# Ledger of designs, part 255: VHH binders against o26223

Target 1, 191 residues: o26223
Amino acid sequence: MKLLWTSQHIKVTVHIDGKVSKMDVLEAIKTRRSIRKYQDREVPEELIDKILDAAMCGPSAVDERPWHFIVVRNREMLEKIPEVHPYGAMVKDAPVAIIVCCDSSLEKIPGFWVQDCSIASQNILLAAHSLGLGAVWTGVYPLEDRVEGIRRLFSIPEHVIPFSVIPLGYPAENPGTRDLFDPDRIHLEKW
Short names: E, the ipSAE of ESMFold2; O, the ipSAE of OpenDDE; V2, 0.75 times the mean of E and O plus 0.25 times the DockQ between their complexes.

## First folded at step 16 (VHH)

Design Q42 (framework vhh_vobarilizumab_d1; at its last look DockQ between E and O 0.57; V2 from the best seeds 0.55)
Fold by ESMFold2, look of step 17:
Structure Q42 (fold): chain B 191 residues (1-191), chain A 121 residues (1-121)
Amino acid sequence: as target 1 above (191 residues)
Amino acid sequence: EVQLVESGGGLVQPGGSLRLSCAASGFTFSNYDMAWYRQAPGKGRELVAYISSGGYTDYADSVKGRFTISRDNAKNTLYLQMNSLRPEDTAVYYCARGYHESYIDYSFDYWGQGTLVTVSS
């Protein structure tokens, strides 16, 4: 029973805060997957702006907001990332990548910037997914060879720490969802 | 139960070719990432080739241009075409399945028993 005109194929558009959202937040969290194959299609700057706006909505330790983002669209630079980042091989084929960084001079309480930048990175993945894009978080920090390689490639100063590289684009693959719920990880009242 | 069964290993002369197969069962093969790893005597396992459920491929530098990973979702089978074989390719080759995600490296949750490839003259 695959029918294009049936109600099972009708998308409901909901207007909130001047923006259109295609996806419920729980749906986005449950269906987001790492996408490493992209269409040969430009990602509009407008979508990157929306994604980075979402990235900056996350909480941070004592509101320190230590994050900075490098948006990379230059083909030559994207092709160089795999030379210093082994897990970033797909970046060479992405139309754009976002490098999440910590400016340690913005730390208000030491050691929490990793959580702060992790929150921003996950928000990038979810926002990209909700906009019909695919993305993958490729870890940089704390792997020292990757940190130094990315810092060198993008002339990142010593007090700024590259945390993750997130290539994104319109997806050219469709991995399924996974059933990851594990009741044994849930402890009521005590361990 | 998930099963991964490798075959196609054997003795081959330098410069020769082999095709490895991995028969998969007990899961929806087309929805999973797959990989080939190898382990030479006295060494740890190393990634040889990776293929995502959507066809994205990645290769170890040591085999790029000589090895080709592929999958046949209708037959639930993963392949590794190994051309221009060299003595340093001698290893036990393992099929691996990836269920979910890792943000630092490719990650796998099930492994086959392995198939031995020996390259010698």
Scores: ipSAE 0.618, ipTM 0.826, lowest interface PAE 1.2, mean pLDDT 90
Fold by OpenDDE, look of step 17:
Structure Q42 (fold): chain B 191 residues (1-191), chain A 121 residues (1-121)
Amino acid sequence: as target 1 above (191 residues)
Amino acid sequence: EVQLVESGGGLVQPGGSLRLSCAASGFTFSNYDMAWYRQAPGKGRELVAYISSGGYTDYADSVKGRFTISRDNAKNTLYLQMNSLRPEDTAVYYCARGYHESYIDYSFDYWGQGTLVTVSS
């Protein structure tokens, strides 16, 4: 049996047996939306592994790969995240969340870790979407209260910086499409 | 041109109900997250309720269980059903359009002119 989730321009096919219809990279990029409502359905570990694999495939400054990932499935912990992340209410309803962190001790060039973790976070979103899941990037860094809140909640060492919290699950909302293409932002050869 | 026009405000007694409407035009309403904000006299603007383009909803703690945000995409209209109104709910209520995508908070780019809700005995 196939479960079809259809929005105006987004179609995701999920098989009950865990098989998903794959989409190409451009389709994934163009059709991805922030998803904040999830089905009462667990996400298989295999899918999380694929997502994390994708998260670690992005480039980083001088290949420093400073990222760490906390996979959170515990309901109690998921329910506590909104307490330190005011705009992370949806996390409590997600079957799983991934916290992307930076180990500052792995930095080779200071400051690029933000780009590195951003790439990892975006890859999580794209991979999730391509696998028939919905996810949302909830910003943590550079908001100090959220950084410290997440740090405390998950006992994250001082040299490790929480960057983003990404709840994910099977989608239970139907977002519309978006068109963000702006030709005025394209310059040929020079400004 | 993007337009948001609120209506439905007025005077109501404590415990009463009101339904606010926001008529949207100039954009594909169904594609956007929407929200209600309010600003009480002498206070800052605060988020009251949020609804995603897909129907996810979130509420300020102060209005949970009393207010309901909804949308009719066919009518390009956002609603706020307000029940069990309290004097502290007195404010100008604003409709807001969300950004397409944001990884920080609920972010909005257009606002209506607001509609006044007064809760008083």
Scores: ipSAE 0.460, ipTM 0.767, lowest interface PAE 1.0, mean pLDDT 91
Fold by ESMFold2-Fast, scan of step 16:
Structure Q42 (fold): chain B 191 residues (1-191), chain A 121 residues (1-121)
Amino acid sequence: as target 1 above (191 residues)
Amino acid sequence: EVQLVESGGGLVQPGGSLRLSCAASGFTFSNYDMAWYRQAPGKGRELVAYISSGGYTDYADSVKGRFTISRDNAKNTLYLQMNSLRPEDTAVYYCARGYHESYIDYSFDYWGQGTLVTVSS
């Protein structure tokens, strides 16, 4: 057992069985919240690398893995995102944002890139949370004005589709608890 | 069970101020995001100001610098401080409760009955 410190609030323990996260998966899923307010602190490149590694580990239709990622740290560029995304005001105050994109030239089966990019986006949110960061998924696709705005702003070629913008940083807010379990949505054996 | 009751509306002169209040009951107020919407005569409902359970705020461009949204979790009350009021701010103002987890917008599931704000001579 080896103990690794990745930040002031994150303790990573490497077990003999290979577990390297302090927060278990179910806890991470249930306690993750959208974070829109960030501390004025830089996020180390090592943590972004861990998050992107996790993003690429989701299932993919026929293993096409069509996702590409743009990492944005430039303050001027982050400040322009709210001009093309009406619910992206928080991005201007984030230390970094990840833009999840689909490279359509990598698509092997039509239409399933949406699920692939959704899986990658959720993995980014969960990985960020497990590392003591806060993040929020701000949707781009399939809203045409947002897709074209983000494409132009980041010089994204026509065969690449911007899917989501995910600002992230050390959280400066603590959203309340939600309990969404609804047994009426569970059907046994048949509808 | 869930109730949102707005108050503080009325007739005010251009350049004047009003403070709207929304009294919430029937849920754990501190766990929810809150918003003020308005509906002007002959127009659709629009978001004016948003506040998350964690204190993040967002405003419509038309009200930035003039309106301030705030909350008092101990009193289960949402506020909208409206300064430098203009005739185009005339509308019914609605308090709304919602979730911070929409990935396209701010989503709301309960609304109050509204309070009328009239800005004129």
Scores: ipSAE 0.698, ipTM 0.838, lowest interface PAE 0.9, mean pLDDT 89
ESMFold2 (binder alone), look of step 17: mean pLDDT 84; pTM 0.854

Design Q43 (framework vhh_vobarilizumab_d1; at its last fold request DockQ between E and O 0.66; V2 from the best seeds 0.68)
Fold by ESMFold2, look of step 17:
Structure Q43 (fold): chain B 191 residues (1-191), chain A 121 residues (1-121)
Amino acid sequence: as target 1 above (191 residues)
Amino acid sequence: EVQLVESGGGLVQPGGSLRLSCAASGFTFSNYDMAWYRQAPGKGRELVAYISSGGYTDYADSVKGRFTISRDNAKNTLYLQMNSLRPEDTAVYYCARGEHESYIDYSFDYWGQGTLVTVSS
């Protein structure tokens, strides 16, 4: 349908766009919280594909894009993660988890892969949130016991470094937001 | 300002029960994750139980099946039900308020003064 404007006695038809409202990016950043409780509901593979697409859109050092992702849906494997990853206890209750890894053979500038995988990890959190999912970044690197445990559990080769484990699902909790802006952290022109 | 006041500690026989409470004020209690920690003499603090704002719980292996963390958001109160107490549970128990976001471990920005639990063998 078309919107038009005419004289006083003509009815105006408004066009209703079929596109649903999307979360504003600043709203997504401010309202995203770590979610550790999930509904008993599967996450469609289409949403995982969108999340991983977003993960790969981030910048990386000299565009090296060193990231690889392991998508875990198998219940037995999800239940084993807490045995080697103490902060990942909620993973056993998630319908799916994403393990963010660095493939060091793709590194072009030594040592920047941590920033690269951090960008991918945060993009996963924001994309999941924008799609109505909840997620939590559970840190693996640089904690050696966690790195070795996850590597062993998923048969990750020596040149690939597990960075984070991110369980996700439809949220079953709603933690509040907080006013975190602190003007004392802002320095104009110099320290 | 933020206040966390623990109560319910005391002397109890092995195999007995206690219920600890933590009265919270100065913040929107329902928006925060909460935890109980304990510290035995000469030891560091250790996590006993964690509860998220929405009711996700996590427990130390040593207390699973014996202790239950819960919260009453209407009363701004955190609880720890402690059953089948053992001499090894003797410690000062602390209520802790969760920080905004952490990606490596649970983290806390405010702690109560603690309540002593003594399990006499």
Scores: ipSAE 0.603, ipTM 0.824, lowest interface PAE 1.3, mean pLDDT 89
Fold by ESMFold2-Fast, scan of step 16:
Order: sequence, then C-alpha cells, then structure tokens
Structure Q43 (fold): chain B 191 residues (1-191), chain A 121 residues (1-121)
Amino acid sequence: as target 1 above (191 residues)
Amino acid sequence: EVQLVESGGGLVQPGGSLRLSCAASGFTFSNYDMAWYRQAPGKGRELVAYISSGGYTDYADSVKGRFTISRDNAKNTLYLQMNSLRPEDTAVYYCARGEHESYIDYSFDYWGQGTLVTVSS
C-alpha cells in the first residue's frame, strides 16, 4: 500500500535499447510489443513488486480479485516450463517469470475469473513496458495439457487454475511498431 | 498482395544438406515474424523453425542442432539451412508469415505454395 505510488496522470519513463524515453499512457499501449529475447541481467525485486501492484489494480467482476501470482526466478524451474508449454521456449532464457493464477475459492460469480486474469495479465505486460522491461504472455488456460503441466511443476492446488506464464526481463530485441487501426470495425449509433 | 515463394527443395541423400529460401513481397518483411512449416505425405502441417522480427528463434525438437533459420531483411528473404538430413525430413516445406501478438502460439496468416524435399538413397 505505502510502498507504491498512485498516479493517474504521470508520464512514463522507459529504458529502451539503453536509452531513456518518456511516454504517455496511449504511447505505452501502442508501443508495447511481445518480447522473447532478454539480456543476461537480473530484474530487481522492486520492479516486480511495482508490476504486481499494477496487476492487482485492474477491475474484476463484482470486485472478486481472484488472482494469485507465482514469481519464478529459479533457473531449474524456468528450464522445465518449455517441457509442458510448447510455445514457452523463451522462458528458459528469462531472468524471471510470473505465473498468473485464479484461486477459485475467491470467485464470487462463475466464469468471470477468465476476464479478471486476462486484465491482470495485460496490466503486467503494460507495467513491465513502462518500467523498461520486455515481456510476453504465453497462454495456459483453457488448454488442459498446459494447465495440468504447470500445476504439476509448481505444486499448484486443485482449486487454483494457472492462467498464463509471463516471462520478463530487460529486452534484447525491438520488434518495431504496429498500425492496426481499422475504422471498418467502428459503428456509429448502431450496428 | 502478400506473396511468399519458396525455392531450394530437391532430392538429397541421407546425411546431406539443403538450403531453402523464401522470397517475400507485398509487405514490410522486417516487421513480421516468419516460420518454416512442413507437411509429410498423409500427415498434418507441423512447425519446423520460427524467427521473430527481432531475431528470436525456436525449433521443433526433431530438428534442433541440424536446422538453422535465418533472415535477410535487406533482401526480404527467409532461409532454412538443413544439415544431417534424414528420411523422416521428407516433406513439402512451407514459408509462413507470422501474426503479431498471439498469446497462445506462433500464429500465421499467409503461407507459400511449398517446396518439396525428398531424402532418400
């Protein structure tokens, strides 16, 4: 609570390729990219704490906030993730990964935890980007083989559902920019 | 119009090497992830090798240490260097353009017509 700043109007300062740039929220959203290559450099615990605070500030259905997070820094554990996640090969080379989980005992309305955990996952990606880190969302739920594999690796109890694995670190790649605005998807006044 | 054109396939003996090329046009090549897929007779399509716009690479376990994916952004060309070829590598090889920001997998929106690789004595 007292360890984290609440700031609605702050310009974000980001380290990109050794340079410091300031960006507003819209620029942060538009320039965030999935990052799968990381520098051989540790991520301070302070930055992980800031990212997780941001993750928990998202909206949730009836304010149920069903999320729990596992922070993985152990190299042997990170190296085992690709064995149960076919598109998680980059995780073994990341300095840290966050596993977003749903604790079903906190669920107040059935089924909305998926949206809740999606919001938390995206907030992790945006917060990481704002702090000069790169991250990628590797999906787990609803793919049962991945759910079961991650549960076994991290001793996750049956009432908790692993949702996503998000490796992060200082970026060793810059994928460039996207232009995805499609006005044909916008309808005025009605369909 | 997005177009991907593969070349370099052919007949090769077990233990031999081939280099496949994929010429890309109709989009800014350097902005896209690229991949090689293969499809053996009577089988589904499988990912062989992946390369991101930023240079991250990933490989199927069956080809690790034998195949190398690379790209030349100045020439809009994707490559697959295939070494120590085995009869099980016999397939049609497809170049694919990657979709950005899939959180499930490496998603692709365009494929080439394919190039046949036959590994036999």
Scores: ipSAE 0.696, ipTM 0.840, lowest interface PAE 0.9, mean pLDDT 89
Fold by OpenDDE, fold request of step 18:
Parts: sequence; structure tokens; C-alpha cells
Structure Q43 (fold): chain B 191 residues (1-191), chain A 121 residues (1-121)
Amino acid sequence: as target 1 above (191 residues)
Amino acid sequence: EVQLVESGGGLVQPGGSLRLSCAASGFTFSNYDMAWYRQAPGKGRELVAYISSGGYTDYADSVKGRFTISRDNAKNTLYLQMNSLRPEDTAVYYCARGEHESYIDYSFDYWGQGTLVTVSS
């Protein structure tokens, strides 16, 4: 019995009428897309706070929670980010960006901070999407040139490692649908 | 089978214009990011222009203001309008299918065979 998965085009009807329709978690995960084009519209601080709250709700190694967040709204600074991040061109057009960092002094176990900051970064993306914003993860770590570029640009101390730059804004693009499910990547009980 | 076929290359004088096309088949074109790359003789392949499935565009600094990437989803075709061509633009130009959800750099999984653009007096 070939289960014809009818790809129901979940039309994410962004209801314009200010009621943030509560997107369920699975919907948020499934419908989230990287957004690299933004409206010329400011993101309210309240939304950023919610996003940052979500960013800090993830697990971490031995609950070390090593993450720090730099919220960047300054236009000049946003415009400078692409200078040190070759694939961060969209940042200059974003109303806000969050730089996720690790404070190494908070590490309890070495090396797990990458997972920790990844979890935080992903939560930012999901939260943003659930709130009607678009975002994209632009990787910084472990690329040395980007790490040092961002460090220098934002005067980040040596013990703090910039991990990702995540521009956010109201989306001005609608990327195509994803087809990412791969059953061949699923192994039952053993490889 | 995914196919990307470039066309429109040729010889052009400095200051001239060309329009490259990339005919895509074997996949839902509208769902994919696309890009143009080029490789000059003796040099590595470099990004020229990127266009997301949603219409976001990005350009190499060397071509900004001169080149325009666009797409016609109804025709499954990617375009590169090249104006004010320079000798240094001489290269084989490649069309590439992108993966939208890369969080590091632009990622591409399929490439065309390329089309040669020669800018010479």
C-alpha cells in the first residue's frame, strides 16, 4: 500500500490582523525557512525578548548555559557585518541581528558549547518564525576569519566566541517548499 | 534527472552586454535557489550571483551594478544579464542549483556544463 503522501501545501496564512496565531511546534519546525530578505519594518523589542527567552530555554551540557546574545540594531554596525562575513550580505538589510556567543568561562565541560549555542540558535529561528518573522542562521564558528571579524567588530573579549549571526525581520520573500525528509537516513535498531 | 544547461555565452567586446540563460529540468525549479558561478582560466570557481527561490539576490562585488540575476519560474530558466563587460569577466559561466537551508555559505548540489564568455577587443 503506497501511502501517497499528498503534500498538503500548508498555506501559512499570515493573518495581518495583529493576532499572532499560535503556531504549534511541529508546524513551526516544518514550515520554517531561512529568510534573507526583509521588509523595511522594525521588529518590536517585545518580539526580540520573546525570541531571546526561547533561545535560553534549550538544554545545554550539564546545564552550563554558556550562551550570550548581542542584539544589534545599529544600522552602521549591521552594514559592517557583511564586511567580515562574506555570506552575511542580508544582514545589512535586516532591522536587527542577534549574535550568539559562547562565554568559555561558563563552560563546565569543554567542547559542548557548540551544541549549546546551536540549540540556542535554532530556538531563535523557530521562535522568530512562530512570531511571523524571518531569520537565517549565518554561521560564524568555526571559521576563523569570521570569528575574528565579528570579534573585532563587536569588541568581543577573547574568552567569548561568536558562534552565529542571525538577522531577523519581517519576511520579504517566500522561499519554495522544502523536501528534506529522507527515509534512507532512518535506521531501525541498528545501522 | 536534474539538468542545468547554460547558453548565451560568446565573444563580446569590452563594454558590451550578454545575457546568459540556464534551462533547468528534472526538478521543481521554483523551489530552489540558483546561482551563477564563473571560472576564469587559471583561477578557481567563484560566485557571481545568487538568487533564492524567494527572490533574494546577492552578487559578487566585482559584478555589482553590472550584472543582474533573475529567474522565470514558468520557464524553468535562470538568467544572468551582464552589462558593461570587462576583459576580467572572461570565464566559463556555470549555473548551479542551490540548497536554501545552508547556514554557512551558499551550497549547491548540481551544476551545468558551463558556457564560455570571452570579453576581448
Scores: ipSAE 0.791, ipTM 0.897, lowest interface PAE 0.6, mean pLDDT 93
ESMFold2 (binder alone), look of step 17: mean pLDDT 86; pTM 0.870
OpenDDE, look of step 17: ipSAE 0.556; ipTM 0.805
ESMFold2, fold request of step 18: ipSAE 0.578, 0.581, 0.589; ipTM 0.814, 0.813, 0.816
ESMFold2 (binder alone), fold request of step 18: mean pLDDT 87, 88, 87; pTM 0.879, 0.882, 0.877
OpenDDE, fold request of step 18: ipSAE 0.783, 0.778; ipTM 0.895, 0.892

Design Q44 (framework vhh_vobarilizumab_d1)
Fold by ESMFold2-Fast, scan of step 16:
Structure Q44 (fold): chain B 191 residues (1-191), chain A 121 residues (1-121)
Amino acid sequence: as target 1 above (191 residues)
Amino acid sequence: EVQLVESGGGLVQPGGSLRLSCAASGFTFSNYDMAWYRQAPGKGRELVAYISSGGYTDYADSVKGRFTISRDNAKNTLYLQMNSLRPEDTAVYYCARGPWESYIDYSFDYWGQGTLVTVSS
């Protein structure tokens, strides 16, 4: 009971529009939703820096840390993303987008960069939510037409693979949550 | 459990208008993205219009400017207003519930028979 009282109420400090609030880590994970509608408001660079710091704190295979990030704020460039990503229409209305990339020259073991970049992408979504922003992961890899379209649009070299495009901003929608816990997927001691 | 029931289809002349409805039950409608898709004879399934829980909308290029998707969360109902109808809009129209937290494309399921729209020509 004593340890439950002290550890169960772990909280993370969140900055929202210059104000400070606290959010439990589990609450952040459970309440994060994909946000596709944004306020017409700029995201401070300091918040982007915090998000990218969090992105780089995830585990990686053999500490290869193959991720690189492109931060896109240029309106003309954001407006061109839907031309090469059919389901990225919301990106043109976002104040900023982060493109998560893998530098294959940093890869220490083949294939694990996908997990590494997935972890970085999810950390971006969680960090954005914790800071009062909304974001959505729009898939690029392994769809070759999107990979090549994004590469051409942002002058990404051949040894770098664009993995995901994540627009973010102050949310202009507030989707509710869902109870996803399924005990039938939990097996004790063996299958 | 989850049910989607389409209605409002029928025969209409080219240039005419029609409004489709989809009655949803068995889930918290307001929390889900919704879509309309169609299937014409000899064609695959086509996404027509999409609406997020917060009101973000997206449309197929073939219907943009002619069709409008909307939702009434209090009535658990999805709508598709179809204007300036063309013979090529002839299809069975299905409403679909969007996937929860998908990081790849729109994916769609349906629980009804759909509603037939025939544009005479």
Scores: ipSAE 0.612, ipTM 0.776, lowest interface PAE 1.2, mean pLDDT 87

Design Q45 (framework vhh_vobarilizumab_d1; at its last look DockQ between E and O 0.66; V2 from the best seeds 0.00; counts 0 for: grease 26.6 > 24.2)
Fold by ESMFold2, look of step 17:
Structure Q45 (fold): chain B 191 residues (1-191), chain A 121 residues (1-121)
Amino acid sequence: as target 1 above (191 residues)
Amino acid sequence: EVQLVESGGGLVQPGGSLRLSCAASGFTFSNYDMAWYRQAPGKGRELVAYISSGGYTDYADSVKGRFTISRDNAKNTLYLQMNSLRPEDTAVYYCARGPYESYIDYSFDYWGQGTLVTVSS
């Protein structure tokens, strides 16, 4: 077990025998990057289970929990996604993708499902990162051509709305980080 | 101060080749995604090629197999190798610094002044 001391936070990390490292949540948030290049490695089902468990832990409007997830591993289907999703070109090279959907029959307050599915999508990204995976959120909703294309490709019923496509894999790139803190965006007591 | 300076444009015959360069300064080049855009006369800008900091590349359908984007992080330079040029490739080509993060489309915060490529008999 190793402990790493940083200027911003303390973390409990890698056991010497190679066990999975545990990442401080603030470190995960600050270091997570969109990853579009993946190793030729399978992602174990148990890691996908952990990621989806994390996705479902987010809050939702009046606890409506409208999210559903399609896990895609089939090569033919992954290779077809770019045909209907121009920002999703890297999906063809991913070992797996998760499609975050809203089941509108679960809405308790109309229109808040976008926030709900955004929360689930971000939790997927953070959980994947904490498990040593790379991911990228590729937007579907509210672009109607992408929504209809994904719906058609995966036989998604009309009351279910595909929100995002998130390819995942062991990363084959390591982008750096930037300091994005902007004090001009902070307003004390009033605008 | 972030600066992007394109070079290598010019007049070339159909079927010819050109290599565009973009010299970058004022930022840690290796940390950023980069792209080439082009704008034909009277038209909007379109993405030509994208390269992530880690080497992932993506291309417009119209240039796949003919154009190659690359980067030399040691020289802070972005390249576009353009082969089998066609008259419809005529445009001003812009170097752009890529997004830190985006979930909808590629976004870019700094642009060069552009370099003109003319493909004509």
Scores: ipSAE 0.487, ipTM 0.738, lowest interface PAE 1.6, mean pLDDT 89
Fold by OpenDDE, look of step 17:
Structure Q45 (fold): chain B 191 residues (1-191), chain A 121 residues (1-121)
Amino acid sequence: as target 1 above (191 residues)
Amino acid sequence: EVQLVESGGGLVQPGGSLRLSCAASGFTFSNYDMAWYRQAPGKGRELVAYISSGGYTDYADSVKGRFTISRDNAKNTLYLQMNSLRPEDTAVYYCARGPYESYIDYSFDYWGQGTLVTVSS
C-alpha cells in the first residue's frame, strides 16, 4: 500500500513496507516545503539514520564538522520543546525531532559553524523530503532565549550551541508550492 | 496586484461572536500561508492565528480555544471565527500573506487595510 501526498507541484509517494519513491536532487529542492502537521505514525530508525548521514555529508569550513545531533523521540521531551521555543509549536505533535548543535571546541575557524550547521540542517530537510517525510527548520540560534531554553532542557554543555530544532514525521498536510525564483537577484559577470 | 480585503468587524458585546473574512486576490491563494494579526490601541501588532497552505494552524495563547482560523481556497478567502470575545480582543484585525518560508518565525509581506473589532458592553 502506498501513501501518496500530492499538491500542485509536490508529489511524495511512501510505501507502507518502507520503500520510498526516488526523486532527484533538483526535484527535492524545488518541491520541499515546511511541514508542520504530521501523521500519528512513527518514523523508522533507518530513515533517521539516512537523514543523519545526509546531514553529515555537507561541507564545512576547513572540514571542521562541528555538528552534533540530538535525536528526540521521548514524548515528554517533545512536548516541552514548545515551552522554550515559540516557533516550535508543531514539535509536540511530531514523532521525532533532531536538534542540530555546534560543538565550539571543534571549530577551527571562528564563526563558520553557522554555515556548517545551516548546511547540515538543510540537508536534513532535503533528505527527509526525499524519503517521504515532512520536516521544518525551527531556528534556535542566535536567539538567546531559545538557545538557553533548549540548552537547559537537554542538558547541553556550555561549549555546545543548539542551532536548530527540526521536527520530522510523515506529512499530514499538503502545502502548495511557491515560486521563489527572482531574476532580479541574478547578476551577470558584475553587479 | 496582490490584494487582501478584510471584512466582518464591528461592535460586539463581551461573550459575543464575530466572523472575519479576508478576500484575497492577485495570487494563487492556495499556495500561501496566511495569518490574522491584530493591533490594539497603543499596542504593537501581534499574531493572532496562522494557517499554512496545507492547513496547519497555530494560535496566540490569548485566543486559543476561542478563535478559529480557516480558509476556503475555492473562494480565495481566509476566515477568523471569534467566539467568547473579550474587551481585550478589541483591535484592528489584519489579514496577512506569507510568501516565504521562514525558519525562525512566521513571516508575512502583504497586509490588508484591517477591520475594526470592538468588544464593549
Scores: ipSAE 0.648, ipTM 0.840, lowest interface PAE 0.7, mean pLDDT 92
Fold by ESMFold2-Fast, scan of step 16:
Formats: structure tokens, sequence, C-alpha cells
Structure Q45 (fold): chain B 191 residues (1-191), chain A 121 residues (1-121)
């Protein structure tokens, strides 16, 4: 048993042959929740790098990997996001946000970049959760006013499309677990 | 089985205050995001205030600084404290239960029956 101290939380990690046990993948998927309230703590660059590494490991159509990421830590810039995103009020209080973008010059097959960037966005949420952080996906594409607002704010070129804004930080809320399994949506052998 | 029951509406003069309550039952209240919506005569339903399960709040620009949303998880009750009321705040106010996840907005799956707030002299 090794005791690690975190801000406002005591975390105990178990070592098995010198390796730290982390959250199981199924547990991470089932317990991840949108987090909109963050502690007043900086997120280390190392954790952001791990999250972005995980984001880039998702599948993409024809392996086109069209994603680019803008990491926003500047308080002045974070405070301007709610002006162009009507459901991004929490971003002004987040220590960092990631903007997921599609570089259309990397697109090998038309239209699939939306699925590609969705996969990257979800991987950011899961990776953040697995590292003890909380995050929320605030949608940008295909809402034209949000796309244009974010593009203008971050000087994004015309061939690049902002897809999502994901604020993240150490969570200051703990929503309960969901029970969403619906066997009526599972069809055996035929519809 | 899910029920949301609003109360606290009434007639008040401009500049006055009211506190709305929403009694929730049939679900684990503390696990859900909650909201207040309103519908003025001849208008569509609009979001007034939002509160997450953990206490994150968001407000419509028209009420920011005047209204405060809060929750008491021990009492399974949602509140809306309305100060500096204006004639344009006249509407039926609805309590709403939030879904778990939306990546575009604050979407809701259950609403109460509403409580009327009339601001007039």
Amino acid sequence: as target 1 above (191 residues)
Amino acid sequence: EVQLVESGGGLVQPGGSLRLSCAASGFTFSNYDMAWYRQAPGKGRELVAYISSGGYTDYADSVKGRFTISRDNAKNTLYLQMNSLRPEDTAVYYCARGPYESYIDYSFDYWGQGTLVTVSS
C-alpha cells in the first residue's frame, strides 16, 4: 500500500510487483461523467501529454488521423470562450481546455472526419477520467455560429474545422453512476 | 414514478422577490442535473437556470445576477430565488430533470406541471 496525497483527496495506490494498478477500462467507461466544476489546481503538462497521446490512438477512416489539438491554458482566452459558446460557461473556471480540430488537408475520404474527431473527443474524456481528472465535451461542429466563433477566437485557418471544446481539471463534483443498460435495444439474429 | 412538483409562484409587484421550490420523488435526486425553465404567454419554453449534481450553475443572461438556483439533496428539493422581479419575468416556471450526458446543451427528460409567476403592479 502506497499513500499518495492529492489536493483535497487522499489516494491510495496498490503496487503489484512494483507496478501501480489503474482503473479498469470497463470501470472507466461506466463511471466517467461530465464534470463542469473544477478545483483551483493546475493540471500538469505531463497529464495533458498523456491525454493527447491517448486521443491520437483511436481508429480513423482509412487511418487518416485528421485531428489537431489546441491546448488553452491562458486565462484571458478561456474567459472568452463562453462569449462564442452558449453552453461553455464552465470553461472560464477550468484550468485548461482542449479544442479538437479537423485538418481537412489530412482527409482521405470525405465526411468521416466527424467520426474520427468524435473518437478523439471521447478518448480525451476517458483518459482524463482514468488520470483522476474531470472533463466535459462541449459540442461545436456542426453548429455554424459556434464553429465560426471558435475559429475567429483562436485564429484557426479555413481548412481546419473546430469540432469540440473540452475543459478539464481536478473534479470538484462527483455525480453518481448511471444505469443505462437496455436489453430491448439488443436484437438477436434479426431486427 | 418520477414526479416533480413546483410551488411558490404567485402575484408580486415589480422589484419584489419570490422563492420557487420543486419537490422531486421517484429517483435518486442527488445523481441528476436539474433546471428551471419558463414559458411566457405566446412564447416558447426557455432555460432560466441550471444546476449540476455537484453544484455547477449556469444562468440565462436575462436573469443573471437576479436569480439564484440551489438544491438541497437531503430534502430532494430544487430552489429558484428570484430577486428584483420585472414584468417580463411573468411566466409559468417549470422544474426539469436533466439527462446524464449531452455534448451540445442541457437536455431534460422530465418536467413538472409548472407554477405561475405574475409580476405586475
Scores: ipSAE 0.669, ipTM 0.827, lowest interface PAE 1.0, mean pLDDT 89
ESMFold2 (binder alone), look of step 17: mean pLDDT 83; pTM 0.838

